# Designs tried in a protein design chat: VH-VL binders against q9umr5. Part 389

Target 1, 268 residues: q9umr5
Amino acid sequence: SYKPVIVVHGLFDSSYSFRHLLEYINETHPGTVVTVLDLFDGRESLRPLWEQVQGFREAVVPIMAKAPQGVHLICYSQGGLVCRALLSVMDDHNVDSFISLSSPQMGQYGDTDYLKWLFPTSMRSNLYRICYSPWGQEFSICNYWHDPHHDDLYLNASSFLALINGERDHPNATVWRKNFLRVGHLVLIGGPDDGVITPWQSSFFGFYDANETVLEMEEQLVYLRDSFGLKTLLARGAIVRCPMAGISHTAWHSNRTLYETCIEPWLS

## First folded at step 18 (VH-VL)

Design pn145 (framework fv_nofazinlimab)
Fold by ESMFold2-Fast, scan of step 18:
Structure pn145 (fold): chain C 268 residues (1-268), chain A 122 residues (1-122), chain B 112 residues (1-112)
Amino acid sequence: as target 1 above (268 residues)
Amino acid sequence: QVQLVQSGAEVKKPGSSVKVSCKASGGTFSDYAISWVRQAPGQGLEYLGYIIPIFGTARYNEKFKGRVTITADKSTSTAYMELSSLRSEDTAVYYCARGEYYSTGYDAFDIWGQGTMVTVSS
Amino acid sequence: DVVMTQSPLSLPVTLGQPASISCRSSQSLVYSDGNTYLYWFQQRPGQSPRRLIYKVSNRDSGVPDRFSGSGSGTDFTLKISRVEAEDVGVYYCMQGTKWPFTFGQGTKLEIK
């Protein structure tokens, strides 16, 4: 039998977006219990990420309790950040594979056509004024907005990403690191044709410096300081990187080749 | 000069809903965050929620969750507050107020609307 | 929720004398960016609230300099150096540091 799979959706999304993913899992791992969490759907996905973490935590506890052999997480887009925090705040999680499906793990800095109807043009350079305030930090997108030209504001005002990445100190950091390190495998998926996650290397813990030059994970202070365990996981052989070109942001959970290459091998 | 102009007084029955408007004039509407605050007769101020128009959704005080909806129409520079399942305890003056997020000298609540009296009676 | 407590609730003051209103928060109002989002509002009878002070001690344009705000952490004060007849009304403190944003219960300033 296979370990249960828990799926966490992304921004402006819902459980209904994952029907193809469910079909693929059923074909390759028949009998797998897959739970797509139906929380914070649509506009509710803009709620603060810490609130989402608490709600998803309440939903995953009974699922994990019923599976003493362990569970797998598949966390899409913004949902990957929710899952990052879940693994840190849960003292007792039994997650084997954490599959991060095109998630902005080091943050987001870019306007995209995917949300064009919602966001005015030229938002990218001005979002820092809104996001780095108590008002802005009550919206999920601002929790992981990471303006490389205002890194001091990001470090000081981010209520979520700077804390879970260990970029700003937090009283719980040592416990969060210990909890996160319990994960069996961290599977990172993303690609240059995503069109939403900017820079796309954020899905692999790379990010812009002040000149908008992308520095990869191993050059990040977060990795070098081992702030929440990335260096330890990599040394343990627990980090899997699976980049794939040709996949747009809304297609990661519905591409069969992506599934077979990057997801299927980690669903024991 | 920026002004917030609210819709007129309303008298409603218990169980009905009310929708109050707040129209901004002057400035760029997308630069505002619009807050809604109420005040029952002879009582203090109570915070309902706020909207950042560019995100298209609002943040609500848990006390009103499920009953209050705040929306914004950027084309008319108008924010709306709708309160459903009205009770006599909802009788209050409802205010909108703005903050300018592109100014370090002016934070939230620098400009207030004139208020809209909503009376709920059976 | 952060509870904002004002004292006194009723403040009778002789014209020309100083007045002082205290506001205490149940938690520190210092945001992670180092700013303290503490506001003071004046509401005259029949009027909308008017912001007097933002971020503890900054006066809004058009607010007389006889009004001053001070404080840090959890204890804040609004002072009027010489009360004038136009100052009659209810004064509210408010915190915008932690959601949900909350007001004090108000202090009614009366001449006489």
Scores: ipSAE 0.726, ipTM 0.867, lowest interface PAE 1.2, mean pLDDT 90

Design pn15 (framework fv_nofazinlimab)
Fold by ESMFold2-Fast, scan of step 18:
Structure pn15 (fold): chain C 268 residues (1-268), chain A 122 residues (1-122), chain B 112 residues (1-112)
Amino acid sequence: as target 1 above (268 residues)
Amino acid sequence: QVQLVQSGAEVKKPGSSVKVSCKASGGTFDDYAISWVRQAPGQGLEYLGYIIPIFGTARYNEKFKGRVTITADKSTSTAYMELSSLRSEDTAVYYCARGSYDSTGYEPFDYWGQGTMVTVSS
Amino acid sequence: DVVMTQSPLSLPVTLGQPASISCRSSQSLVYSDGNTYLYWFQQRPGQSPRRLIYKVSNRDSGVPDRFSGSGSGTDFTLKISRVEAEDVGVYYCMQGTKWPFTFGQGTKLEIK
């Protein structure tokens, strides 16, 4: 009776990371069919996001076709951006709840513990130089790198995030908006102790201005222009915001209180 | 000042693998991307792939995806290109080349290695 | 894949005369940022390639001003205003706009 749940993992991740999430779902919604997609795991998560969207689309189509009452998506970290694009490119999706679990919806900028594993401090200051090039855009991280000090470069060179956010024009923008608006609920989850997503408010469509002051969703041009439907969804009562302090980036899918508060209510 | 120094010539049998090194000096290794390009005798240039060392992974031309592996060791400022299941058609000079950051953005191929001749013969 | 086509493939030139090499792409090389990622390389006999021109028309430091690049969209030209003996070699264009990045087949410049 419960709608199937499709889980999309994040950067350097795999289906194993969701074992606690599956346990929680099974306890509160017994009989739910949960599919954790095991595509683009590990280092393959660095492939261009449009390539990942295509692969996940192929996996998701038969699952949605078998569930005429609809499905739910739980999309973690980078996976939330994959799901954003998936919902826009699919003119026949039947997603009820899209649960975005600490995903950088307006992009990523800044030194974090995670980035320091990948990037020396000196490189971070110049990352915009390589990311906003065809070479950089062949890596998923650069697809959503959003340097607020070079917003013009981001807007013009981003092959992914600027397009799905409607920040740069695209021939398919009207169709993408119509498709995305078919979602039942957009559930946004994140928090100040994440330690990876910078700024953490990116998970709620907030982001830095040129002075690194965070502007919330309602102050963003993306929202004000209703570029892909955020303003329409909010007016419809379809956006849920669920911030929680005390949760690190790798713990969002394994915290019981977070699950009970932010996820469980949306898994009809 | 900046140099890319490659390992020496190799002669390999069909079916074996070869691993060519490219050591960067004179500059910060982490500020570059390293591309690998080959040139068969009397032929043009062919792009195999590239690595951005700070990302820890490489992007491969689909033609070689199953056989080529590009890695980087930041502690020694050395990039590597390994090609497996060698065929006579893989006989070529293999070049590494770096790209760097300018005020106008990222530009590839500002410095090239001297090349490594790999001969595949039975 | 983007196909890069050079002409002529063989270019015999008299010392002191101008030379011109054409490069055509199967698709526009204008990236979304407005830049055109077209490059020209020189390979002297027995040597590694050397980048001469980046982004259509920008000359690398140390490259003589007799070399110039021009063009837009799908049609590009490398010109040498006065050919010198050291210019002998093979010239390649390359596109870096769309992965996988591709080279032209090369133009061999020879002194006649």
Scores: ipSAE 0.814, ipTM 0.915, lowest interface PAE 0.9, mean pLDDT 90

Design pn16 (framework fv_nofazinlimab)
Fold by ESMFold2-Fast, scan of step 18:
Structure pn16 (fold): chain C 268 residues (1-268), chain A 122 residues (1-122), chain B 112 residues (1-112)
Amino acid sequence: as target 1 above (268 residues)
Amino acid sequence: QVQLVQSGAEVKKPGSSVKVSCKASGGTFQDYAISWVRQAPGQGLEYLGYIIPIFGTARYNEKFKGRVTITADKSTSTAYMELSSLRSEDTAVYYCARGSYDSTGYEPFDYWGQGTMVTVSS
Amino acid sequence: DVVMTQSPLSLPVTLGQPASISCRSSQSLVYSDGNTYLYWFQQRPGQSPRRLIYKVSNRDSGVPDRFSGSGSGTDFTLKISRVEAEDVGVYYCMQGTKWPFTFGQGTKLEIK
């Protein structure tokens, strides 16, 4: 039978958002046990990412323990960062495919739909003021806010992303790298019409330099230094890149063509 | 001139809830974080939580998680702190305070409200 | 939680003399950005607290220069070079390095 699938939602999201994804999986892989984790829903998704990682860890442990042949993770948007950290902190994870569905893996620098809905005035250039402080770091969005014009502040103040990416040193870095490298496949999905993840290439470990020119994964120090294993995974043939145009941020989990092209092949 | 004005004193029964308001004047409301701190009679200061209005949600001290709710209304430049399931130990003066941005970055508590006495009597 | 311990708890001082208040934290208050998020507040009887010092040693606008903050790591000091009658009140240190942010128990400054 098929390996169980664990789904981790994104910012201001819940299990309901994945009803179409569950239908697709049931159609192509009937009998698959799919668990959509119903933790940190809605406003609780703004909790610090390390707090979310601990909560999701407690939820996934029994699922992984019951599946000796392995599990798959499908992690959407901010949830992809939670899953990055889960794979690093868990000494015993048995994840085969980690499917990162339009997640800001190198961070976010751009006006989000969230900010536009609550406060229409663009805050892109000014979020660094609050985010790179202990006050800001108690909110998930600030944990992966990566202002390329204040990269020194990001590197020094980020309590989450800079650490899991190995951009700032951490005592656990060697263990985190070893654990992450146990993943079977890292499937990266994203595209230019997302409209939320900025730059969209962040979903593929690309990111802005100080001039807002995107540098791809292979040009990042994180990759070149192999800080958490990207270079090793690529050399192993374990990284899958699946870009698709024409898909908005809230549609990644409900587009059949996307599912058939980028997700279905990795659900053994 | 910046000023924070809080609602008046409240006397509540155990098990009820209280909602204290903090109206800001001067400055742009969304540019500042608003913290809530309390002080029991003759005791020290205790941090309840804070809200960054631009994020639309608050961070709560775990001691009060589930009982405290902090909200902000941009249209009236007013922050609120609601505390439920009141106990006698919740008798205190409740303060709101804002933070600001300067050349050193973000700094909390540049202005404080006058305080609101909440008395919980059996 | 980070525990903040102040000493003395009661500080009687003669008008015109200096006063010194100590604050110790249970762990280093140096944040990863190199800043130390240590604050000092004054609360006069019947009034709201007022921020005197931010980030260890920076004096707020309008705070007299007789007030100064110093320290590093886990040990901090607030000094008043020449105590005046209006300085009577309770002084609190606070750490903002690690959530939940915590206050010292307070030092009551009294005139002898």
Scores: ipSAE 0.815, ipTM 0.914, lowest interface PAE 0.8, mean pLDDT 91

Design pn17 (framework fv_nofazinlimab)
Fold by ESMFold2-Fast, scan of step 18:
Structure pn17 (fold): chain C 268 residues (1-268), chain A 122 residues (1-122), chain B 112 residues (1-112)
Amino acid sequence: as target 1 above (268 residues)
Amino acid sequence: QVQLVQSGAEVKKPGSSVKVSCKASGGTFHDYAISWVRQAPGQGLEYLGYIIPIFGTARYNEKFKGRVTITADKSTSTAYMELSSLRSEDTAVYYCARGSYDSTGYEPFDYWGQGTMVTVSS
Amino acid sequence: DVVMTQSPLSLPVTLGQPASISCRSSQSLVYSDGNTYLYWFQQRPGQSPRRLIYKVSNRDSGVPDRFSGSGSGTDFTLKISRVEAEDVGVYYCMQGTKWPFTFGQGTKLEIK
């Protein structure tokens, strides 16, 4: 009766992280087939995002084929970027709700206590030097590192996020936009107490300008130019924004109130 | 001054493992990445993989994936390359080499270790 | 994988004469940032390699100006304007534009 749900994890995650989410779905939508993809777990989550997209694509194709009425995606943290690319590269996806759970959709620029050995405070201002090189771009974190003080380097060297956001030209951009626009709903979730995603408004397509002042989605060139369809989706009423305070980064998939408010309504 | 000092020569039996160390001195450990390259006798250079110590993981050439492990210990400024299931074809000099960040960006191979001869024989 | 092909593989040269080594890649080495990640290394007998040239034409500190790199796209050249005895060794090109990073076969420069 309910459409199947496919879950894509984030950085240093595994399927085990979603046990509470599965419990909530079973309680509110009994009989839902939920598949948590057990690919690129732990340190393998640092693999380049295009490699992860290929692997996840191979896993989702048979699930989508078995579900003619559509599927839902719940994609957490870095996994939200994987899902962005999946929706763009798949000519035949049948995704209804794409639920982006605290994902850095415009990129990441900041240190966190949770990820301190991946984002050491002494390196935040200098990560652009290695990230914006072919060496750095072989690591997922560098694929969405977006230094607002070196935006020209980000635009020119990012092998993933700048391309998927339409911030730099790509031969496939028109096809990627067409495919992405087939999504039924884009549900954006995030909040100020996340503590990892910096700025937290990145989960809603907001981001820093050169002075580290946050500009919201509607002020971004990618929105104004409709580079991959955000403006079109918003005009169709297909974008849902669900911010919630008081939730830390590792709690988005295990908070019942968050689930009931932001996720449950979109799991038809 | 910057130096990369590698561990000494090893003679190993087929099927065993070898672990080569590369100790860096000078500079801050997080300011660089370490690449591993090998050279069989009379042959050219072959890229094994590299580690960016601050990320805590390495990128491996698929040719060696499953047999090679590259790690780094920030407390001792030492990188390691371990190669398992050794074959005669793995007989080579193994080099570590540093890449660093500067005002123009990241550039690899600015300093090389002296090399470690690994001989695999029965 | 990007295949790097060097020519010649053996280069006997008379002292004081110029020498040139060609390096060709199976695909363009221009990265999206406009940079070309092409490197040249020298390996003297019994020694570790050392970097001579980075990003096609930039000479490393301490490398004599008789060494120069040039080229674009898929075709690159290392030139020594006036070969000296200390230049004996094997020269390698390498691409760092696309993973996995790959080396040419090497060119052995020796005095006639």
Scores: ipSAE 0.820, ipTM 0.917, lowest interface PAE 0.9, mean pLDDT 90
Fold by OpenDDE, second read of step 19:
Structure pn17 (fold): chain C 268 residues (1-268), chain A 122 residues (1-122), chain B 112 residues (1-112)
Amino acid sequence: as target 1 above (268 residues)
Amino acid sequence: QVQLVQSGAEVKKPGSSVKVSCKASGGTFHDYAISWVRQAPGQGLEYLGYIIPIFGTARYNEKFKGRVTITADKSTSTAYMELSSLRSEDTAVYYCARGSYDSTGYEPFDYWGQGTMVTVSS
Amino acid sequence: DVVMTQSPLSLPVTLGQPASISCRSSQSLVYSDGNTYLYWFQQRPGQSPRRLIYKVSNRDSGVPDRFSGSGSGTDFTLKISRVEAEDVGVYYCMQGTKWPFTFGQGTKLEIK
């Protein structure tokens, strides 16, 4: 039998968004128990990410307990960050494949058409002012806002991303790293035509430097310092990078080719 | 020259709902936290919640158990606070307040509305 | 929730004399960025609250220099060097470090 699959949605999403993914899984892996967690849907997805992590943890624990052979996680967009944090705080998770589906794993500094309603051009450069404050950090968007021009504020004020990345020292850094390293495979999916994740390389732990030059995962301090285990995972062949062009952000979970190429191989 | 102008006094029966408005003028609206605070007669200040209009959702004090709804209309630069299932204990002056930016960052409660008296009585 | 405790709750003061209000928090108000988000507000009779101090010791524009804020961690103080008639009202401390943000009970300053 196939291992259960747990799906975590992204910002403003619901379980309905994954209807095609469910169909694909059922067709290719019949009998798979797929659970799309309907927590923090819609506007509730703007709640603090740590709150979401706790909620999702409560939901996945029973599922994991019933699956001693392990489970797979498919986590989309913002959900990918939730899942990474989840795996960091859980010392007893049994996740075989962690599939990060177009997630801003290294943060967001976006100014795309899709996000213009949230982040107009004039706002991108100024969002740090509200986001890196206690008031801003009560919203998920600010929890992974990563302003490359205000790195000091990011490092000190980010209450989520900087912590799970181990970019800011904290007492749980070693334990979280250990926990995260329990994952069998980290499957990173994203692409240049996403249109939302900015830069799109964030889905692969790439990100802007202070000059807004995109650096690769291997050039990031979090990798070089192995602050949460990326270097270790890569060394043992546990990281899979699956870039795909021609896919918009809202289509990652509903593209058959993407599923067959980047997701299905890891659901066995 | 930022000003917050709130709607007028309200008299409500228990169990009903009240919606207070707060119109901001003299500045931008999107990226400022608009806070709602109330004050019962002769009592202190109580934080209800706040909204950052650009995000489109509010943060609520759980003490109110979902009775408070805070919204914002960016087109009119107006924030709203709705309180449902009104009780006599909800009788208070309700204030909206807006933050500002200084050289060090964002600071809330720089500007206050004039307050809206809400009386709940049978 | 963080509990903010002010003392005294009533503060009668002679004109021209100094005044001091204490505010204590049930836990540290130091945020991850190293700032302490402690605020002081003044509410004159029949008026809306007014922010006097932000982040422990920063005076807002228009606030007389006779007002000063100090403190750290969990212990904070608002001082008025020379109380004037216009200072009559209720003063509140507020923490903005941990949600939900909370106010102190208020201190009523009146002239003897």
Scores: ipSAE 0.926, ipTM 0.967, lowest interface PAE 0.5, mean pLDDT 95

Design pn18 (framework fv_nofazinlimab)
Fold by ESMFold2-Fast, scan of step 18:
Structure pn18 (fold): chain C 268 residues (1-268), chain A 122 residues (1-122), chain B 112 residues (1-112)
Amino acid sequence: as target 1 above (268 residues)
Amino acid sequence: QVQLVQSGAEVKKPGSSVKVSCKASGGTFWDYAISWVRQAPGQGLEYLGYIIPIFGTARYNEKFKGRVTITADKSTSTAYMELSSLRSEDTAVYYCARGSYDSTGYEPFDYWGQGTMVTVSS
Amino acid sequence: DVVMTQSPLSLPVTLGQPASISCRSSQSLVYSDGNTYLYWFQQRPGQSPRRLIYKVSNRDSGVPDRFSGSGSGTDFTLKISRVEAEDVGVYYCMQGTKWPFTFGQGTKLEIK
């Protein structure tokens, strides 16, 4: 039978957002046990990402223990960063496919329509001041705020993303890399019409340089140094890139064509 | 100049709740941390929690076991601190404070409210 | 939680003499960015606290130059080079490196 699927939601989101995704899975892989984790919903999604990682870890342990053949992870938006950290901190995870739905894997730098009610457009260039402080780092959005004009501040002050990406040294880096490399497949999904994740190539480990020119994954120092295993995974054929145009941020989990093209093949 | 003005003194019974307001004037507070600190009579300062209004949610000191709620109203530039299940040991002056930005980054507690005395008495 | 310990708790001082307050933290206060998030506050009787020093040694605007902060790691000092009558009050150190942020017990400075 099909491996169970664990779903992790994103910023200001909840389990309710995945109703269409569950319908698609039921249609193509009937009998799949799908657990949408109902933790850190709504405004609780702003809690520090390390706190969320701990809470989600406690929830996934019994699910993984009951599935000796392995599980699949579908992680949306901010949830993809939670799942990145889960795979690194768990020395006993049995994840086969890690499916990252439009997640800012190299960080976020942009005011979007989704965030404009929180962040006026002018805030993008100024958010570094609060985010790169101990006060700001107690909020999830600041944990992956990556201002390319203040990269030194990001590298030094980020308590989450710079560490899980191996952009700053950490005592646990070697074990985190070993744990992450246990994943069967890293399926990266995203696209240019997302409208929230900025730059959209962040979903594929690309990001802005200091001139806001996007450099793709293979040009990133984290890839070249193989800091957490991206180069090793790519060499093993374990990284799948599935870009799709025409999909807005809130539609990744409710588009049938996307599901059939990018998700369905990895749910054995 | 930035000014923080707090609501007036309150006398509450054990088991009730109190909600203290802190109105900011002169400048903005959306992207600053608004902190709440208390001081029992003759004692030191305790950090209750803080809110960054632009994010719409707060961080709380676990010592208060879910009894503290901090909120902010953008339209009135006002932050609120509500403390529930009051005990006599919650008798204290409650302060709000806001930070500032300079060339070194964010610096907390640059501006303080005048304080609000909350007395919990039977 | 990071514990902040001040010494002395009571500091009687003669007008015009120097005064020194120690603050020790249970953990290093150096944040990953290389900054040390240690602060000093003055509270005069009946008043709100006032920030004197931020990040160990930076004096706030309007704070007299007779106040100075120093230290590193876990050991910090606030020094008043020449105590004036208006310095009477309680002095608090605070760490902002690790949540929850914590204050020292306070040092009450009184004129002899």
Scores: ipSAE 0.813, ipTM 0.916, lowest interface PAE 0.9, mean pLDDT 91

